# Ledger of designs, part 5: VHH binders against F-box protein At2g26160

Target 1, 331 residues: F-box protein At2g26160, of Arabidopsis thaliana (Mouse-ear cress) (q1pez8)
Amino acid sequence: MEKPEWSELPGDLINLTANRFSSISDVLRVRSICKPWRSAAATPKSFQCNLPSSNKMIETVLSPTTFFRVTGPSSCSYKGWLIRTKQVSESSKINLLSPFFRQLLTPSQQTLDLLKFEVSEIRQSYEIHIFDKYLIQGVIGKEGPSHILSRVVFLDNLIFAVGQDDKIWCCKSGEESSRIWTKIKNQVEDFLDIILHKGQVYALDLTGAIWWISLSPLSLLQFTPSIPMDYDGYDSCNKRLVEYCGDLCIIHQLRLKKAYIRRSQRTVGFKVYKMDEYVAKWVEVRSLGDKALIVARDSCFTVVASEYHGCLNNSIYFVDNVRKSVIRMKL

## First folded at step 20 (VHH)

Design aa1 (from w7 with D30S)
Fold by OpenDDE, look of step 20:
Structure aa1 (fold): chain B 331 residues (1-331), chain A 121 residues (1-121)
Amino acid sequence: as target 1 above (331 residues)
Amino acid sequence: QVQLVESGGGVVQPGRSLRLSCAASGFIFSDYAMGWYRQAPGKQRELVAVINWRGSSTEYADSVKGRFTISRDNSKNTMYLQMNSLKPEDTAVYYCATLESYEGDTEYDYWGQGTQVTVSS
């Protein structure tokens, strides 16, 4: 079969088709076809916006990042590598990054040629960069992670985030002039995390309850009850949302309370909870089975462990004290 | 591997100028605010200058304000410190570093090994 000359397709058709791709991997593949397709299928760009609940002088950049499973072209191995990609806006290049760190996997800012690899998309996310926040009066003040947005969620033309005030904020993702953050009204609870799940936005509050965000009117509705927290001697302040087997789950990262230095706090374990819909009660997930849980800064997700090099089943991979760490869940 | 390599240090007389360079590799340079620190013998490390990721915003310690200029070339993954009107008090090891870096839930900055600047008559 003669290789179709895709470049000969009418521009309107190219545009129409290119705009229907939702996955980054598809977009990248389309971009590899030819110049017209590349032009039509633009990669997501970084978004500049203000930090919610902050002054307008703080610049925040939301940069698209995607987690991929990558396998070699001739690899007979079923196992692939977990890789994170990031588009560098200035060069329009896509860089390969460590899933857990901001380090480049390749010395040279090489772009990923998807034609040379088998690539499957795992998860899209946004990395949050906050600039100029501490460039005040010649003094750099560093604030801890508690002042950093955990995640942002894009839904249609809206962006959702947990602000520094621990409240949910929303802005339009359109023109810069329209990127005004609005705090959802009547929030009593403080929130820790947000996630896009099945086309809806959910938020996690401090008590472990999940809230659903209604778009019309813009409001929060409690979706699940709180989780009883009985962690004597542990700090479980780090709670995250994750989709597991199609369901929303909550991850509690447990740290020792007695750490005099926050940086020295060691993660001693994790608790994972799933909602039992029949009894409307949180149930602890004691085993991840054949899956591994990835707890990255900007994303949490599960993978089939056997599909990845260096992944163990029933394990949680996370960053602790600038090091990748793994905890195996007790069966 | 993340690397920051400082260069351009040396021995100069008071009133002279030096230009320090910091070559970055192993990370997306343009994603980070950068800064220069210095540490004189027997003193604590102090911030000298900072620059945002675009190079559009800079700040300086009062002691160097008006004399030092921080800049960056993201296309070259390099940050610079132009030091004019050097004084003996500027004698120190100068370090380049990333600012506001977070790995996971931990704040982390990358540091160079430093370059010696000596201002003496």
Scores: ipSAE 0.049, ipTM 0.494, lowest interface PAE 3.5, mean pLDDT 81
Fold by ESMFold2, last read:
Structure aa1 (fold): chain B 331 residues (1-331), chain A 121 residues (1-121)
Amino acid sequence: as target 1 above (331 residues)
Amino acid sequence: QVQLVESGGGVVQPGRSLRLSCAASGFIFSDYAMGWYRQAPGKQRELVAVINWRGSSTEYADSVKGRFTISRDNSKNTMYLQMNSLKPEDTAVYYCATLESYEGDTEYDYWGQGTQVTVSS
């Protein structure tokens, strides 16, 4: 599957509905359904910052992005499409992008009239772009850099980040030129992911244990045990946090070591774990029911499959970077 | 559909100059750091020059430092490589690519198809 039909706004609808407006961003600006994205106003635009890595600071841009569900004006199916959006610099215009690969949706010779479409915000996220000159200096003239993906979370006036040293750092938002990052002390583990869940910040370590970040005092407290042991022969570091049915869950993407990327996809499956409070142990989620999981680079979230054209129940959608396509696996 | 299209390659004599261009489409070019790679026959690709999303930071391989200059014009969605004082050792296929994060072995970078540069007499 090169592209799921629900993940791209079809060109025929663009042609049929776009004859009235000069740009899609003008139409989105008019609809009130976009207000929640704009009300998160503290940093609504891309901003450059320097993320910490031990004793170094790494050039970074955090770019706000929003996922929407778009439904047609006269559709009897009530199914929609998943799109990603980003605001254009200092303008009111908005770029429409594919959700997984951040490809600009192909404009027709006409501008899309989104006043004839219903749009529903799913979530806000941040794209993270890194220019690690220290890593580059070490590998230039060779086969190039191999970066580790960073994560950031905003809570109140604080920014939390998993740095390029795999540690949790915190700073106050606001004045960017004098921003002071503080490493949370006594971190014994390396971290893979960080998430805001029900107003609290949680971090995921390499073993699959979840840690709660306390603000008074600023510290990390282990919240769960590690997930069960992995099969030998898989990478252990492909774990992400996701909220599923109100619970904080871990998605473990099972990827073969020594992959033949030029031949086939390395991912052979997924395991999803949730904490069963009744037995106080990790349990495997055997079925997503009527849901599907969207595993994108910068975001991992749940959708109700019936609300999207071509989206199948009990499925996980992720990328095949060799083919630059989206893959579906049934859980 | 994302495209990176290199141009400006050719056959030149040693000591001459070439300017390579990389035209980008299908994505938000100004969000990405970019790089030029080259691959000589029978060799691995090597990263030659890089530039951040604004053009304010650059790095160069020692073999080209002082001779090559990377630049970009975000209003034209184009990256450039000015190649001065060319040597036979610069003979290679030159590729432009995004310099994004790798997630394990999953690559998020986009690559051009390459343009041949041959420095010979």
Scores: ipSAE 0.567, ipTM 0.812, lowest interface PAE 1.6, mean pLDDT 74
Fold by ESMFold2, fold request of step 22:
Parts: structure tokens; sequence; C-alpha cells
Structure aa1 (fold): chain B 331 residues (1-331), chain A 121 residues (1-121)
């Protein structure tokens, strides 16, 4: 059971060509949503964001990717499939990819006939790509960034990102060749994740505390205490932010510490926490109800399980990187 | 679905040149930093050359610096390794791979099957 049925388009639909909408802007127009970043010209410079770094031996870029729900005319139950897309640079075409892996759905990059399908945007995210020159030197003398996930947020005319130094940086959006990244001053903590939630930017630190980013003045304000769970057997960097039922939640993927360079760490479970904002207390989420949690390498989000063919309620879907397979756990 | 296919290996005499190619498919090649590894008989696999996603930045192991040149052509989804002034100690199976992990962690990487390079008289 490597690939869920709902995470791959049927072969018959992939073979159809008609391409009524040939760009990411056309897909967004179907959604009646148009964000400034997605309206940018289809060039290589408009679809990549370099993260700031003080270390010249390591380069990091964020490559935009968007998750969609696709329903076809043969889906009378309103059930659909989850796909991931990336726009082809310098063209109006889009690549169709596996939602869990960075793999093309077809080798020939076939198009989808949007006259026969409805497409709903779920999440815009970024794939993180690292070029680490220290790898040539081996283990000795090696210095690299800490954990890096899809960590970019757009708000107004600003882009916020977690940099390779685990600090929050911002810059103006829209002019990629002139980007000047500014580090927010007085950051006392290291950060794991960043999210846009209800029009505000929030960041997650290593201790499981959430911070709010103020724009006037540009600063970080601690919003929550640290999460109450503290284990010495797990990696501290396996925490992510997600929205669940309108609440901002922390997902702790429980992975045993890495023993060797080639041995995969095994996920033994998940903990999900939400803040009761009126009493300022962390509460463990015991059930996802009618939802499922999608934990991909470069994105983490929830879906309504009944809207997807074969997707189970109260489930977490994640990848085993060693076997390149998708695993389901019931919460 | 993802494939990396090396070619251009062979048996050559010391001092001569070979050019290895790595043809990629099943993923968006221009999004990935790439590298060439080699594994000599009885030795651990070592990374000898790396190149970023656009080809604008490269780095080499000391043992091959000045003799090997890594390059890529994103329009052809192909990476190359030009190996000049070959020595018997360059004898190895050469692998191309994506470089999506850091600190020696290769869990996200895709690998080719390798091509044999033998340098002997």
Amino acid sequence: as target 1 above (331 residues)
Amino acid sequence: QVQLVESGGGVVQPGRSLRLSCAASGFIFSDYAMGWYRQAPGKQRELVAVINWRGSSTEYADSVKGRFTISRDNSKNTMYLQMNSLKPEDTAVYYCATLESYEGDTEYDYWGQGTQVTVSS
C-alpha cells in the first residue's frame, strides 16, 4: 500500500488533452482567487525565492508548489483526488506531481482538461532545496543549517521566511533581483516553522512556543507558552504548524533520534496540540474527527476526508522516506 | 518513474579523458542540485563533484579538483562529468544523484545505477 487511491489521478484522465486553461493564473481564476505572487510572469526568476544566509557554503531556494483537489464529471459523490502542481517556467503550462513526493505524475507532463474538472486550491507551499558544499568535505569540519521546512509566508507586500540561521527574515515581494532581506531584530529563539493564520503571521520556536509577528514596529511577540510535552528520546525539530478547525495547532511527529547517516528515523506516533486562547492552556487534540492530516515533505495541511476517494477519517498520512511509501496512522 | 541513467564509462589508459552523462526523468530536473559520487573497489562511496540547480556554483573533492569538471544542461535534463588526466586511483563505479539532504543525510536523494570507469594500461 504505497500510494493512496485518492492521491493519484486515474490514468484515463491523465491521457486526455484539451488544455482549456494553460497557466497557474487560469487555475486560480477557476477558484476566483488571485494572489499577487501567483499572477507573476512565468519566468524562472518569478518562481524562486532565495533564503538569506550568512554562510556562503550553503545555498537554499524555495520553489513554489500548490496543492489542489480535483473532481471530475464522473465523481457524482463530490469526491476527488489530491494533486500537486508547479508552473513550468517561461510557459503557461503546469506540471502535475504526486502530492507526497516530488515526482511527475506522467513522464510527458500531460495537461488536464479543466472544462471536465473542477479544481479547488487547498494550499500554496514551497519546496525547499539545499545546496550544501560541505558535503564534499565529508563529516570533518562540516557546518550546515538546522532543519528547514517549507517556511515562507506572504503578507501584504512582504515575504517572511525562516532563514538558514533559524531566524525570521523579511523582504519586499515582487522584485526578485532586487530582494533585500532584513532580519527581525532581537530574536532570542530559533524557529522551526511559520504560517499565515487569520491575516497574521505566526512562528513556531524550538520549544513549541508560538510567536506573533507585528508589522508596526517589525518585531516578534511571544503568543503562547511552550508545549507541555517534553521527551528526551525524540528530535526536538519535528514540530510543525497547521490550521485545524479554525485553530492554530502544533503537530509533533514523534521520531526516534537518528543513529546513523543512512538509517532512517522511524515515526512512532504523532501528538497534536491546540491553544485554548481564553485560558492560555495547551490542549491535546485527541481526534481529527471527519478530517485527515496530510504530512508531506514540503507541506502540512488538513483535508475533509469524505471529499476524497478512499481517504479515511481521523487519519494522518505521511511518507516513509527510506521506502518511498505513504503510511497512514489513525490518531 | 524517477530515473537517473549514467553513461560514458569505460576502460581508458592513464592520462586520457572520459565524459560521463546523467540523463534525468520523472522529476523537475532544474529544481535540483546534483552530484557525482564514486565507489572504488573495497572503499566507501565518496562525493567528488557537486553543482547547484542552475549550474552557477560548483565544488570538487581535493582528489579531483583541477581535473574534473561538473556541468549541466537543464534544457536536456542532463548532468555531465568531464574527467581529464585520469589516474588509476580514479577507477570506480560513478553514480549521479540528487542532493536534497545536508550533513550527509541522503534519505531524500534519488540515485542512478552507476557506470564503471577503469583506468589501466
Scores: ipSAE 0.574, ipTM 0.834, lowest interface PAE 1.4, mean pLDDT 73
Fold by OpenDDE, fold request of step 22:
Structure aa1 (fold): chain B 331 residues (1-331), chain A 121 residues (1-121)
Amino acid sequence: as target 1 above (331 residues)
Amino acid sequence: QVQLVESGGGVVQPGRSLRLSCAASGFIFSDYAMGWYRQAPGKQRELVAVINWRGSSTEYADSVKGRFTISRDNSKNTMYLQMNSLKPEDTAVYYCATLESYEGDTEYDYWGQGTQVTVSS
């Protein structure tokens, strides 16, 4: 039997097949078969999506990105590298990037054959790019904590976002022309972050309480009590939601209050809290154990430290002043 | 490595034109809004012009409006600044940069080394 020439498979069928996969990893596998398949199999592309706002002076673009663990073919070690993939908006090309930066890991003319590597998907995410036209007018923005970019969640055919008004908005996923944002009604709090956890959407408010988003009816219900956020001598400028050992946790990034220049502020520590469901109280997570916490711009997640080159257990990796930084949690 | 390299600067007489180029590498150029900054001697750096991802939206400082045109070619990973009717006041080092700011967050922007533009009689 003549081996079928799979490279001759019609591109529309390849693309149709690729689009049936729920995992970006499967799409990448399809794309790794041959050049024709790579060209035919489309991945989710970046799309313009304005955050819920009446302000036309601010434009936003969402761009799908995925974090992977990659191990070398000849590696005697079970350790791999943490990388991120992203498709170029105007191209079918998928690039490899740093998990913390937007730097390309490969020269523009070089390609990586992923078939030669072991690749495991860690997390799907969405980058948010913002174009603020007020910048030209000398409006550098309001002084305050650093803005969290990971404020968009995709759930099936729905998109949830923390709007510019610090409220939760929802719309149907799809083309921009059909996207109608609706603010969830009866919101009493402002929100900092939003996350998909166990198939449900949760939001973090300014008081440190977590809210659950009900889809029927579309509403917010307080899921946890508030958490104390006052640290003597420190500002918690970045508060994030993260999954840790199956639990939803809150991360507080701490900076010195004395920093007059936001850009020059140095992170001095982190606090991680989990909810004790039995007593309905926040408990500090003092150790991450064998895990490392990755605090990237668009995503926050934990990894098994021993599985990655350059990762230490009980550590938090983050970007501070355009530099990769690490803090080990004190036991 | 992420690089932004400006070129096209020089010394010109008032009323003349220059075209600056910014060549980008090491990142996905089309995913970023871009801008031109300039810094004159003894003055603070100022934003001159901005352009969105696809070049469909542009904004200019009042001081250069009508004289300068910002554009980009994503296929070449290059941004341009056409400067017409140059004035002595336009003398500065010009920088290209990525623009990703919400509420003043420019922490992750990339910058070029700058190119000197001198307008003198």
Scores: ipSAE 0.589, ipTM 0.812, lowest interface PAE 0.8, mean pLDDT 84

Design aa1 (from w7 with D30S)
Fold by OpenDDE, last read:
Structure aa1 (fold): chain B 331 residues (1-331), chain A 121 residues (1-121)
Amino acid sequence: as target 1 above (331 residues)
Amino acid sequence: QVQLVESGGGVVQPGRSLRLSCAASGFIFSDYAMGWYRQAPGKQRELVAVINWRGSSTEYADSVKGRFTISRDNSKNTMYLQMNSLKPEDTAVYYCATLESYEGDTEYDYWGQGTQVTVSS
């Protein structure tokens, strides 16, 4: 029996296999086997995907992105770098970007040999790009919350999104032309964020409750009780879901209320809450311990601070809109 | 570093044409919708034209409809503004920018330094 020539496997099979991987790292491994496999196993690329909206004047593009830990070969320490990757739609090239900004870390003409580095996957996400045609018409709408940029979750062949109506929608992740969004029925609350956790989709509503999304039938079930969302003297301008030590937590980003001056609209703090399952109550997380919380535009996650350059214990890293820089705050 | 660099501006007579270019670098150009702004002396900055990621959708301010054409070449990381039948009122500094705004929020947009367009007899 002739030894199978793996390099000659049908591209469709390779691609099918690659698409079933849960991690980008696995896809990259497949792509590293040989040139034919690399060609067949494409990494996710940016694609136009209009989020659920009755407003046809707003278009959106989803850009797959992955956060990695990268450790240099010459590093005297175990510390690595937090890096975000994104594939250019028109090429097979994967770019390295800042985890917080849209800036490329390398010039487009230069390529880093990642084989010289240790690379580990942290989290996959989707960045949302918006094209609002009303801008040209001078139509001023309400300020959208920052969390709209993190309102998409992919689960297998499904896409879940918080629509512009603040409701949860679902569609198949197939071709754009065949994509039909379905609003989940009997939604009584407005939603702020959505997350994939342990293979399930959860959503955060305006009252601070987390909802679980059932796939059969497609429905929402309240998973946690509500949490106070308002603070005296402060505005929770951004509310996000995050996994922390295996549990779903809620992040409240705080700013001063009634700040008329842009400079006064700076983030002044964070609150993190964890559900105590025994008493069915939200408990404030007062310390992240040896962890750092990364609050990026499209994703929130925690890392072991000591494993990363520039990360400190019990710290939250985020982009301040006023300063347009990465800021560290101690929780 | 993220950069947008406008070029092609100059002084022209009314009725003439000018083509502006915006060269982008430091980010994934094709992932962003783009637009042209202009600011005339003593006036507020105004959005002139917008284009989506692939160029399949464009919109224009009423003041330039039928005269200006926005386009892009993603392979060159460049956006263009073809300006025909120029008028004195088109005199302004023209800026290219990414369009990442939602409901008027331009906080995440990148901007060029601008190029001067002067239309005068």
Scores: ipSAE 0.727, ipTM 0.879, lowest interface PAE 0.6, mean pLDDT 86
Fold by ESMFold2, last read:
Structure aa1 (fold): chain B 331 residues (1-331), chain A 121 residues (1-121)
Amino acid sequence: as target 1 above (331 residues)
Amino acid sequence: QVQLVESGGGVVQPGRSLRLSCAASGFIFSDYAMGWYRQAPGKQRELVAVINWRGSSTEYADSVKGRFTISRDNSKNTMYLQMNSLKPEDTAVYYCATLESYEGDTEYDYWGQGTQVTVSS
């Protein structure tokens, strides 16, 4: 299986700044319009959201993370590298991470001098971290958000995520005493993904229907019909939401149904669906053209392949978590 | 590049103490809850102690409560298990791991290679 070159910074880029900083208090500087990296002011920090006060067995923390494209000054092709970053606690320093895995690109004592490079923000995202004491009892708690393949979205003062029970959970983002996870009532379907798109929060159910989240009152309303899916021996539960060319699309990861292996089903392909607003029906996207899809653990987004070293057109890059490897498939 | 390396195992007499260490590298250690598992010969793997990302909250299996203490030092990227009043039933390979996935679905967890603890005369 092919590991994309662009997800790892070359050793030359990292080593250019290996010993440029001698103090942990140094301010990271960049030569671009990247505002979070040029200011000594505090950036968004991790914060805790709790289950109702009667439940002390599960603790959750939301941790911001940001994806960037980094371009070297000598690149005549305008090609760059995709990186994930997280701010070091109580510091303006930034850790560089693999965009597909949450592994460090450099030892923590080394720093990168981005003054010689251009950086552009792709998106800000959030990680959910969970401490579940029920595990010691040999069970799994079903309350609260899931940290696996879940997207966290903010709208107004609310935070939304898909939970361990495949339901939508909500939390207020205000003062600590109000940051308590609650489940939206009366959910008739199971959900796989959630996204903020054009100022509204959408959720994807297991049949491939998209639901809109209304805020007044807080409720779920079906927005689209289910995607068309020929029964072909594939599991129906591996679907994600993504924006593609300004439209909301569904990515269906095709895994064998009734596979011999219970916990590690093999991916055999992908299908991508786009709503054709003229005839109000789902249409299969048969080619991504000059673009590629990045399907990471907690992020799913589109890139223009020619803007990244080693990125192939019309491709989907996704993760094999067992082997901690990235796999490419042509759409 | 992610590694968890256990150390401190060995052979000890019943009633004695042993301290295990787990050195972590390649990821942001302070972002993750951690745990110690053990697996005795012929038995299923058992989660015996867990600790949150700050070290401010812990929990123990009933079989080790009061005898084992889990701790962590985030400045050294290291987790510890202090094992007191050891019994022959504590004989097992001990593993440190992240607690990113729930038990029964450990696809997202990182695991150490394990360290042997043997309690015998």
Scores: ipSAE 0.612, ipTM 0.833, lowest interface PAE 1.3, mean pLDDT 74
Fold by OpenDDE, last read:
Structure aa1 (fold): chain B 331 residues (1-331), chain A 121 residues (1-121)
Amino acid sequence: as target 1 above (331 residues)
Amino acid sequence: QVQLVESGGGVVQPGRSLRLSCAASGFIFSDYAMGWYRQAPGKQRELVAVINWRGSSTEYADSVKGRFTISRDNSKNTMYLQMNSLKPEDTAVYYCATLESYEGDTEYDYWGQGTQVTVSS
């Protein structure tokens, strides 16, 4: 039996297969097999997605980014580097971004050959861009959290988003021009965050309760009770969903209440809660153990600290808006 | 390095026109909404015109509405301000800037050095 020459596979079949992958990393793997496959498998174009809005004066656009772990070829160490990438919509180029800041790390003219590295995908995230026309009218916008929350989830052929009205919206995945956003019916709460967990979509409401999104019928069901939101002398200025050790958790970023300007407030601590499913109560996570929590502007996730340069056990890494730098805090 | 460079400023008589340009580099230009600011002597900086990522949406200050037109060419990483029917009160340093955040949050905004526009008889 003649050994099949994989390089002779029809390009249309290769491209069709590549387009069925949900992860950009898989497409890159396909492209790395051989030159014919690279030519046949097109890099997926990054599409901007508009969030639903009832206010024409405010526009919001989402763009996907990806977090990777990168290890050097000669590294005797199991430690890698956390990197963030973004595909430019108008080109096949993938840019290297700061994991925490909205800035390019590499000049556009420099190219990194990732074939020399071991690369593994950690998480997909979405940048949020806002265009507020009220700015020119001198209208002071509503005070919001210092961090822009990741308010979008992709599940198969569906997209879920927290709209500008703080409600959950859903649309079918496809071309931007054909997207029709539908607001989920009978929502009584406002929502802060949304996450994909174990193949299901969950949302965090303003009271700290988690809601499960049913697909049939499309509806929201309260999954957890509300969480305590009152801290003596502190304000939970930022609330996020995160997966920790297989559990869905809530993060509260704390600031001093005495500060009258939110943007000038320094983060003083974090609280992490997980739900005990047996007793249906929130339990405080007092240690992250061998994990580090990454609280980026558009994404929150945990990593094994020992696997990354610059990461320590039981630590939270976040951007302090006052210092304009990444800060480490021990939980 | 991020850079915004304004050009096209100068001295003109009232009723004349000028076209300002802002050349951007060091960032993904199409990812940012942009705007023009101006600062007259002894006055606070004011937002004059704004434009979204693709140029499909614009807004203007009342003082310049109907006279100024903001536009952008993402293929050239350049934003423009067409200023018609100029008045002495339009005299100012004009600045190009990104509009990434809400009012008061300029953490991720980039600014040019400005270009002088003088309208005098």
Scores: ipSAE 0.659, ipTM 0.859, lowest interface PAE 0.7, mean pLDDT 84
Fold by OpenDDE, look of step 21:
Structure aa1 (fold): chain B 331 residues (1-331), chain A 121 residues (1-121)
Amino acid sequence: as target 1 above (331 residues)
Amino acid sequence: QVQLVESGGGVVQPGRSLRLSCAASGFIFSDYAMGWYRQAPGKQRELVAVINWRGSSTEYADSVKGRFTISRDNSKNTMYLQMNSLKPEDTAVYYCATLESYEGDTEYDYWGQGTQVTVSS
């Protein structure tokens, strides 16, 4: 049987199939087939939108970004590199970025042809760019750079975000020119993080409780109790959601309380909590085993350490004082 | 490596014009809002002008409003500062920088080395 020339597939069918691919890796594969497939497979585009805010002086842009494991074509090693990408080009060449920083890993004019590498998608995310016009006036807007921890989640045609007011907002993704953000009603708590887990959207409040977002009606329901927060001598303000071994966990970053300069706070450790569903209590995860946690600004996720160059077991990778840092979990 | 390189500075008489350029490399230029800073001798560094990602929005310090124009060409990875009607008080080292660089919860801006602008009679 003559290998079907996929290039001759009717355009309608190509469009139908191409639109079903949601992952960047799939899009890259589809785009590698032929020109019609490339045309049908839309690349994620950065779009300008304002995060939920009443402040017209603040502009935001969401830029799709994806974490990949990349293995070289000639690599005899099973180990790959953790990289970040922003946008898929028509040529399947992308800029490689640090997973933790916004620096290019290659010269600015050079792109990596992903077709020449083994690439697996780890996580799709969105970078948030903020343009605060108050900066020029020497005023740090309350809704500006102070909320750098804002997070967004895309679920189908919906976008969820932790707004600058620390509340959860939702908008329809398809209407680029007139995105109307709607605040979910009856929110009492402030939220720190948001995540897509098993097809559902969850949010982390300031107390360490996880909330489930119901889509019909649009509402928040407390899903878990609060985590223990009172660590004497530590700043408990940095908590993140992460999937670990199929479960939704909380990463609590511990920083020394330094009175005057937030920038000089040093991370001294992490606490990781997992919910025991049987007893409905948070249990501390004392060991990550063969895995490592990646705590980036826009995403937290788990990796198998042995699959990556320079990745240590039982470790948490994060950014501290503009430096990539690693902490090994203490038993 | 991230680099910002300023150029176009010099010595000019009051009322004259200069055009500064900032060439960017090592990051995706179009993803960043950019700004010009200046630091006069014995003074603190101050923000002079800012521009958003596409160049569709700009803001200026009151001291330079109406005289300075910030612009960018993303195809060339270059930002510009057109300085008209220069005054002696505009004398400073001018720096280009990113405005929205955050790593985790820490602000991290990229800076150039600066270019000297001297306005003197």
Scores: ipSAE 0.596, ipTM 0.815, lowest interface PAE 0.9, mean pLDDT 83

